# VHH binders against TBC1 domain family member whacked (wkd), part 27

Target 1, 363 residues: TBC1 domain family member whacked (wkd), of Drosophila melanogaster (Fruit fly) (q9vgl8)
Amino acid sequence: MATAPRSLDTISLCSTVSSCPDRNGFYGGFQRTDKPKEPLSKAQIIAREKKWLYMIDNWSIYMSKNYKKIRDRCRKGIPKSVRPKAWFYLSGAYLLKKKNPNVYNELLEKPGNPTTIEEIKKDKHRQFPFHEMFLDEQKVGQIELFNVLKAYSIYNPKVGFCQAQAPIAAFLLMHLPAEDAFWVFVSVCDVYLQDYFIPGLEVIQNDAGILEGLLKKTCPPVYRHLQKHKVEPLLYMTDWFLCAMTRTLPWETLLRVWDCFLAEGIRVIFKVALVIIGASLSRHKVRKTCTGLCETLAVLRSPEEHIVEEEFIINNMMRLNLRVEDFQIEHTRQKARRAKQKAQQEAESSGSGNGHRRNMPTL
Below, E stands for the ipSAE of ESMFold2; O stands for the ipSAE of ESMFold2 at other seeds; V2 stands for 0.75 times the mean of E and O plus 0.25 times the DockQ between their complexes.

## First folded at step 11 (VHH; framework vhh_7pa5_2)

Design v6 (from s3 with T50V E65K; at its last look DockQ between E and O 0.51; V2 from the best seeds 0.00; counts 0 for: pae E 10.6 > 2)
Fold by ESMFold2, look of step 11:
Structure v6 (fold): chain B 363 residues (1-363), chain A 121 residues (1-121)
Amino acid sequence: as target 1 above (363 residues)
Amino acid sequence: QVQLVESGGGMVQPGGSLRLSCAASGFTFSSYYMSWVRRAPGKGPEWVSVISDSGDWTSYAESVKGRFTISRDNAKNTLYLQMNSLKPEDTALYYCAKSDYEEWFGDFDYWGQGTQVTVSS
């Protein structure tokens, strides 16, 4: 896990640090913005807030009888004032917290694995370094981040702690009180990104294959270019998926993507990835300048600003028209590929030949 | 100056067929993915279909899959939509559309005046 890819914008931030935070709490970095969040009229904002509050007050009914309405309103964007509460309900954390009274506090009282605690302490200071909650070791945000990550490592010892989880937990703490953030975090890690963080990271490798198959279907010229130059998906998508885009997207786009992600699941992350890959490499002239792996990867890791703007991402992921069935087809294909790969590896090992795995992904 | 001119619409009975055409000019047609978009009474624009620059990849909205076929003739700079088994729900003004991006399946930055398709008895 110490060699897992990082978001390209996390380690190369080159922006001025302001004495005043923006409306989202950032003093600098690429996620800081001084642009207006939304030009909607005050009446439009109030109307959307009222609709959301009514849905939340009647959540069980909407979930069972009108889920399409919830999904559609998420796709339009959740008003800032309601978003924390909406995420708490969308994730199912409301039910988790109700069913587990006092469990978070009990977990905080446990000592935890000493090695895991040391890993958490190292990694928590790297999260959102320009955000007001996480600037200093003494900030309450750093304390709460440690607590959420420690509690989770005890709650799910099969996973323990994966460094990619830290930005997700930190992101949630920017929106929710610590205990609520913990239960949303549990839902995201254990349901939305199920088994992503188990040591060995096998699930992300399968999802890399699914992404590749979906790219072949939706944007064949880009797929062929990536194949030609041996640009394997794990080289560019690992941080996108493991961190749920929290280190990848401009802030306003990230919020909109998460509004959809909590309603529709991992398929949203796939669709956002396909939009970034497709739009970045769809022009023939761009592919011509990408004469090899390094040039192609650089384009994918530094997409043009307009490609990652909120309306571009949201509108284009809807136009992909990928159904759950399309994902299941690729999942089945990858399962068959893995079974064949396992059988070949076992045959090579039992056949007394000395060799290395020929199909190992590059990271 | 990008110009897209749709034709081939008309009135047809349910179950009937129509073939729409779109004459394209003012850009290198063979470098662009092309789309059909429709606007039914009382609704906003609905994407119908897209075809890649070479024509070897296509995608369809679920509501038309199996009934509509998009195609193109790059030598004639013309986009087509063969519509079979038409339903009253297909009644709309049909536009061909393109993005500013070469080989891009998304956004509709240019579209024509449209051609009316009416399916009724």
Scores: ipSAE 0.000, ipTM 0.379, lowest interface PAE 10.6, mean pLDDT 83
Fold by ESMFold2 at other seeds, look of step 11:
Structure v6 (fold): chain B 363 residues (1-363), chain A 121 residues (1-121)
Amino acid sequence: as target 1 above (363 residues)
Amino acid sequence: QVQLVESGGGMVQPGGSLRLSCAASGFTFSSYYMSWVRRAPGKGPEWVSVISDSGDWTSYAESVKGRFTISRDNAKNTLYLQMNSLKPEDTALYYCAKSDYEEWFGDFDYWGQGTQVTVSS
């Protein structure tokens, strides 16, 4: 059972906790930064904000007739002041909220499943423990986190609560009012990460296979290294995908990746993963130090700082030669592989005894 | 020492074609992904294309996709960019670039001197 790193025992395992928050609200942890950010001029910021507000005011037209403009502006980065509203529209949450008046408040008034409620209470303390919004149970952020997760568990009882959802909900609450964050969260969990959180985790296993196939195509020497040392994708990619990178990337990179993710979907998570894997292991001198499984996993779980910087990630994910068709091919191949594997397992389990077989094929 | 020498630039009218070359020396050319990068007047560097070490994999910026073709000849240590259907917006100084990352496209850590491409009506 995981505990929030605000206890003395947990905090002592973290490197540093500062007396003052950084510009993003972090007192410590790997997402805190003391590096300066190059300022855009006030005029440049205002100009970008005006372009975004105009697109939002004309959203249905842009989505239907000029989606490439939306995508391209997301890839440039959404200005901080408009990002919450942009995410609300990109996700389709504005339509969900409009179609479902009062639903969030109705869900909050329901008691919820007691077991699920206790799981949420235990897990909410772990989310961004060094961020000013989530320092302790009396902060509004933790109260709102509980409410959003509880409401969702009632809204979609097939899923209920999955531990990986908590960092996503917490991340959204840093940017959006609670009800708006709830509807973006519903869209992310039910559309962008469709069926990821259903017990059994079948979809993430399929996506691990897709990632492996794409790695073979885009980074063959790295693929061969991982095969040589039996480094299965689920060993390193599960948290990346289930939490939508919220626990993986430095803050500024995470924001840029989500700008793209809400516009372009899960393919962005795949591309970011491929950049991390490829850049971390493509240099021969790095592979020389990775003589086995543990050394290779350590590199993937602690990527060099420059690899996860925002411009490196964004520029390299756009340079990957991956089309929608490439993902569709791998998706189809993995479904066929799983169907064959399931049929073989069922045949073996039904005939697994040492019973006498009447046919001996010569094939 | 790493040396990258671009050539093949020139002046051409819109709709025309040019083939750029980059002669590489001072490193094992066949072990590295190679890139073309361009810099238009008054603008910063723009990635154009990348090719894998063996040439099996390529990628292109959206602005040039379908018009430009990157290729390499590892026996001659030479990188190429075939540029068709050129537009005035393609006017730039074109650089051959390589990364520190063997067998991956990564950052552009080494650059040639560039070759000028000018597309004017």
Scores: ipSAE 0.005, ipTM 0.405, lowest interface PAE 10.2, mean pLDDT 84
ESMFold2 (binder alone), look of step 11: mean pLDDT 82; pTM 0.832

## First folded at step 12 (VHH)

Design w1 (from s3 with W104F F105W; framework vhh_7pa5_2; at its last look DockQ between E and O 0.91; V2 from the best seeds 0.00; counts 0 for: pae O 3.4 > 2)
Fold by ESMFold2, look of step 12:
Structure w1 (fold): chain B 363 residues (1-363), chain A 121 residues (1-121)
Amino acid sequence: as target 1 above (363 residues)
Amino acid sequence: QVQLVESGGGMVQPGGSLRLSCAASGFTFSSYYMSWVRRAPGKGPEWVSTISDSGDWTSYAESVEGRFTISRDNAKNTLYLQMNSLKPEDTALYYCAKSDYEEFWGDFDYWGQGTQVTVSS
């Protein structure tokens, strides 16, 4: 039996657990790795750490005058020792925390919406269940996860809590102290994934259309295959985008993608998605075996290991030099398509009789 | 067997131009995305540009965008790279590259021995 698809509601039934954690803290699951890391030399690591610390000490200057340098260093990968601080600065959380002193502690003291609190309690225990921080209710990771999610639900009551936010918050807590993780989480939810979590999920539907348009441009045969079998993007991309790949990628790839994501925004998630879709279905041999919707969707939800490896994803993502303008063109096209669909739906509904209160002349 | 043969390299002054060619054989050229990759002395490979099988989509590394133009002639099984406004940092051995993935910009499985481009005064 194959492992379960990577979705918010699905956990692999075939996963094994180990008696000891890997180097990243995992006892099991698909993000555990026993493969040796092929590292840079100590001298290279130290040199990169020094460059990052200097850049952080001069952050406002780099942000205003040399953002390309920040981006390029993120693309190389942020040294493990510096990554938490780098993410804190990249996200703008350092400014949010500075501008909002004591707000996190104030939010923690509030009771919160009882229904939302119960949803959070149900979802927190399933976040990274094989990771040492989240093994049980008494671990500090689950306590902090509850606190961050509760605080956010009060901070932004328009959203409240969406279950897709839990893996993002848990992921950040693996790297940052709780208050710092909270402000990075606020930035990710409110800026990077702006309006993704508002009930109705209208923005993710629009982004699904943008992804489809970009796929048509960059990988036409794959696009045509998906059209032929009625495999619409929401069927496979929703968890990728809403969770910012935290449930989709192997750990080392995920860290590298987030290094880029916090520097370059949602465009990184689009590019990673295009790499997964394109590489998974670009060969005719694979498309021949995908004779319908279910077979095609299974390939996309469980991509081959080599496709999601660190260097494959990063290198191929960078080869997609899709600029802001490319995304804006597709955004405009999707906005027009939605306006047309709304107008047609309104025209069809206005022509339908309401038997409850129709004016019916006698004789 | 896949064969890729690059040509057109040489010496040029900063600001000059060169046009590279790649003659392809041993596969259905028109079914594959094609790429240019370069390797500066003592450096690892650096992706330069990719062109789709039809030529309708192109992508460039930021360092060359606006200066380099990738193109192809599927009737002649030939890939081109027009390089304008050359800089000393463009000095490298330039390779024509192909993946085993068909219509995908993917990893490179085949590349030739390259053609040297040297930009100096």
Scores: ipSAE 0.406, ipTM 0.781, lowest interface PAE 3.4, mean pLDDT 85
Fold by ESMFold2 at other seeds, look of step 12:
Structure w1 (fold): chain B 363 residues (1-363), chain A 121 residues (1-121)
Amino acid sequence: as target 1 above (363 residues)
Amino acid sequence: QVQLVESGGGMVQPGGSLRLSCAASGFTFSSYYMSWVRRAPGKGPEWVSTISDSGDWTSYAESVEGRFTISRDNAKNTLYLQMNSLKPEDTALYYCAKSDYEEFWGDFDYWGQGTQVTVSS
């Protein structure tokens, strides 16, 4: 039996806000928590901060000669005080900003596509509505969110604006100054989630197939249940991947997942998804109560609270030691399936069209 | 009542080998993924390896991959860990573990008492 429904349904029911924000800035909503955290000791925090600051001061050397150390420290969690600077470096945004010192401000001065501007204006009001930065329209956060999304839509007009990008941009603005957040956002949208936001959404469809193949390998009874009830991955994973979990996870879990995501790329999102799917449906008694598509989707869309807690997600994604080769095998399988489908479609039409494919990012 | 009893630990020199066993009872062993977890002196638990209920899928921590082999005998309700090329950092109390989830690779709800492995010159 699951705890209370999470995500979208919980947000619609949380019309009441607290008079004081939680430790993360939330007045309400599912990402608010009043639970105390059992943190590392003061000495442990200071030691980790010192190691991170030293690593940032020597970033080029660590990236070139000791990347494993960066990855391992991300997996342990980045200290709160250092996290914004660490994300700026991990994403490569510091190089983008250095090479493009006037570009963000120049983009802000351009008029932009009027239709896109209206779409951004409508969507920015929905982002983290219970967070102190976005609580009302006069907050700096909503102004900066509009600016970042507008600047990006001009920067990459082939994408323009995709609704799923707004929560990512808002999330970054909670941690970084606007221009820095913009360059991290560019890196995430154009490198980490390359071509996810191009109209047609072909890349997310391929990634849905990869997720299904990895589930078959790691948790066959759950895979068989989903196949039996025709629960296609796009029905539950689309928001998880397009929004990079920003609408899905409790706040502390989200921060830890992003510490790993910026170091290791999209495969972290895959591993987190596999933990959620596997843990939610791995108990036979749960599958027995999921007699059809709707019941199964409900479980996946509202996972039990303990499954999405920080320790559970991070520890279990680490226990799922999928290698780069495992992802490459599934990517190749999906490429072969797409080629077969395209050959069949071309037999019905003239000419040849080239299928679109993306490699899984490592960084 | 779940019972997990580890054995096969001992003292060994660096480069040596040991084989750990875990006798399981009180549950349907063949329906569960099983794991080895270790705890070095003064440290928290560290996941070592997991094996699926059928044994067809295995996963290893990076620190032991290529040196350790997890296996199981469902007819004997026994889990094994073959440890080769042992290093001093492998010194730990080794636990057999399972979760409440029948077919899930992680989550450690039940532990044995552990068996000590000491690797020193």
Scores: ipSAE 0.388, ipTM 0.768, lowest interface PAE 3.4, mean pLDDT 86
ESMFold2 (binder alone), look of step 12: mean pLDDT 82; pTM 0.831

Design w2 (from s3 with K98R; framework vhh_7pa5_2; at its last look DockQ between E and O 0.53; V2 from the best seeds 0.00; counts 0 for: pae E 9.5 > 2)
Fold by ESMFold2, look of step 12:
Structure w2 (fold): chain B 363 residues (1-363), chain A 121 residues (1-121)
Amino acid sequence: as target 1 above (363 residues)
Amino acid sequence: QVQLVESGGGMVQPGGSLRLSCAASGFTFSSYYMSWVRRAPGKGPEWVSTISDSGDWTSYAESVEGRFTISRDNAKNTLYLQMNSLKPEDTALYYCARSDYEEWFGDFDYWGQGTQVTVSS
């Protein structure tokens, strides 16, 4: 299961609630902003919209012959007006919906597992509680969130329902009609975050180890600081990865990260995490004030505003050169580490001798 | 007191090679991540490459990956950029830069005057 961060670390229920929503629909919480958006050239916006609409009209050609163009335009940021449609195509949901006519409606007609239904009902109320779509049971957003999560639990019974899926589904419903959001949700859960939500959460534990190894490579002084103070990756990264940053980033940064994430996959989440960790702790002055585990975690869970600003995140993410080989090397190291850990645990349960073995359980 | 002095620029035909150097003084060079940044005519700064304090880790912009190699000699307080397979779009003023955050994150706090690289015809 996803570990929910402390409410003050991600979504503050103690924040000021305004009488009217901001431009994104928030009445309060850390993702609300009252700051005016910088003016954009109307001509530039229209030109980008036209390029995106042309790409969408010729999607199969671009995906097969010019994927670099799609990726590069995602990195520039998708215009707000076309973003929902672009996400629908980037995720491959358009093909899923075409291949599965009426499947969403058929799933909604099924009763579902009663235990799973009760779990969904309890969890859906916690998603974006200050957003106009999700204020209470009477809002259409709450009904649609329940429907998407129920339909998915029937669609993929191997997973069923994982608490971390709720913020992802809610986020997609803010942008897309329910059935379209469902198919994007299926793609994200089953392809982009493949096996993340299987009970036992083994894949996220592997990815935590991969993140640690990549941090050692990209930012050794920060890695050494975390090792010194016994700050294990699962303590800070679990919510970031399982929820695909939906509970972590300021709204505008989150949208830009998802523009890249749907184009380039989970490597984007790794890169964003490395930027947050590295930038938060890279300065010697900051590490000196972090004398222990609690102080270090506090910095990572509440990064300075400039670190999570959209241009900072996107630009520094692109500075990271993380190739497929880098991930494969770390995957191999984590496989070896887990095999050694399982052998030690089996020897200890059978009454084995002493040694200087590292105790690194799977959780 | 911090000084960064670039050299090794020049004119080269497409497909050619150049090696840039940056002499550093006024700070403990071996304690800092160092970068190359370039500025083409009429454009803003573009990050090219970063190298860790020990030289064990490097990162490159996608546009130069596989063609450029950053390196350092901490005993000589010198940063290098080996540029191979040069293209006309690599034409720029190349700067040696020190990270504001000690490592490759954040703004760069000190820059040299730059060395011109021109790839023509």
Scores: ipSAE 0.006, ipTM 0.480, lowest interface PAE 9.5, mean pLDDT 83
Fold by ESMFold2 at other seeds, look of step 12:
Structure w2 (fold): chain B 363 residues (1-363), chain A 121 residues (1-121)
Amino acid sequence: as target 1 above (363 residues)
Amino acid sequence: QVQLVESGGGMVQPGGSLRLSCAASGFTFSSYYMSWVRRAPGKGPEWVSTISDSGDWTSYAESVEGRFTISRDNAKNTLYLQMNSLKPEDTALYYCARSDYEEWFGDFDYWGQGTQVTVSS
């Protein structure tokens, strides 16, 4: 009750005047907003911009001697004008580009695997269809998206192309020139989400178990509800993790989460997931209406608007102070559980019949 | 009607200790996660610590972890914050807060009047 209302009853000048994109480039869809920008004063914005530019100019010193300050400033939110450059440095893409001159252009000249190329062409059309950059084949955004995804498929043939990568690449192209976006994309796919996109998708299955263990610790009544109705984490979290929330969150929340994600890594995605799961099912009245698997999944897949607002997500992530040790304990526990379950399923399958392990629910 | 009444604040020197208390009434105290929130001069509310309804799970802001200990006595409907190794930056008005949900997340829907903690030489 002590907190002031955060919503304002104002309209976007673009929406009032004519059919035009919002301040983020959206003509429609759930990520379009006509609500005004965050209410920081001009003086506050300028001060934060100066701090960020100074930090970027002294990046190696801050990374080596004062990383906590980088992290804390990411948690406050990166000013819009600086965010693309900040992401380029946070991800380490500036070093990747410096060490690999001309590699992106060389990859663009290669033909690529024809089957992979066709898969990319299908998926790129579905990315942010109401955003000005991706409206049709002749928009530069569609061309650049194809190029980035093709270049990556050649760059890392162990992965090739995974459909979940398309929204990540498209999201980065909204902020960065194509070659810079490519190197941030490489960093995200190969470092932040290491091995997520290798065929078989075994890493996401391990992380689903970690999420479940952390939910048991932080939100026991919600955990018990999910167990009661056999709602396995892969049924709701797969898209959240593989796409790094790019298809899940309102735009302003997504930007703030990525500010934190590029600084702190995958733990941010876990924390955001825990907030969504916990807040969506914490109230007893909501659990009463969720009498089975389908009803429970519907709530998780369509969280209430206030739960995914930026201030709600960021503040509750901070209150969820999970340490790296908490994740390591769960990682070890899940690895042991998976090894035991794999051995049991292989033993059961060696007699007769064809048992199949359920690996991935539909997204 | 929910009421939260903080006490135990005061002036201490750096390195000192204080124990804050919060008397709760008007709701089922044992069913709610409870938090301490502080407001330093010229700043907005800063979350300090949260404790589960049973007390089995606690979480702390990085700035206070290892120095502060949150606890509760559900029989007495009382929340505590033991504050050790106090620093000048801990100077703030400390509030006992209840979430608008029954767990750790959400906005805080009820606050006490606050108790002042001042750490200076």
Scores: ipSAE 0.286, ipTM 0.723, lowest interface PAE 4.3, mean pLDDT 85
ESMFold2 (binder alone), look of step 12: mean pLDDT 83; pTM 0.846

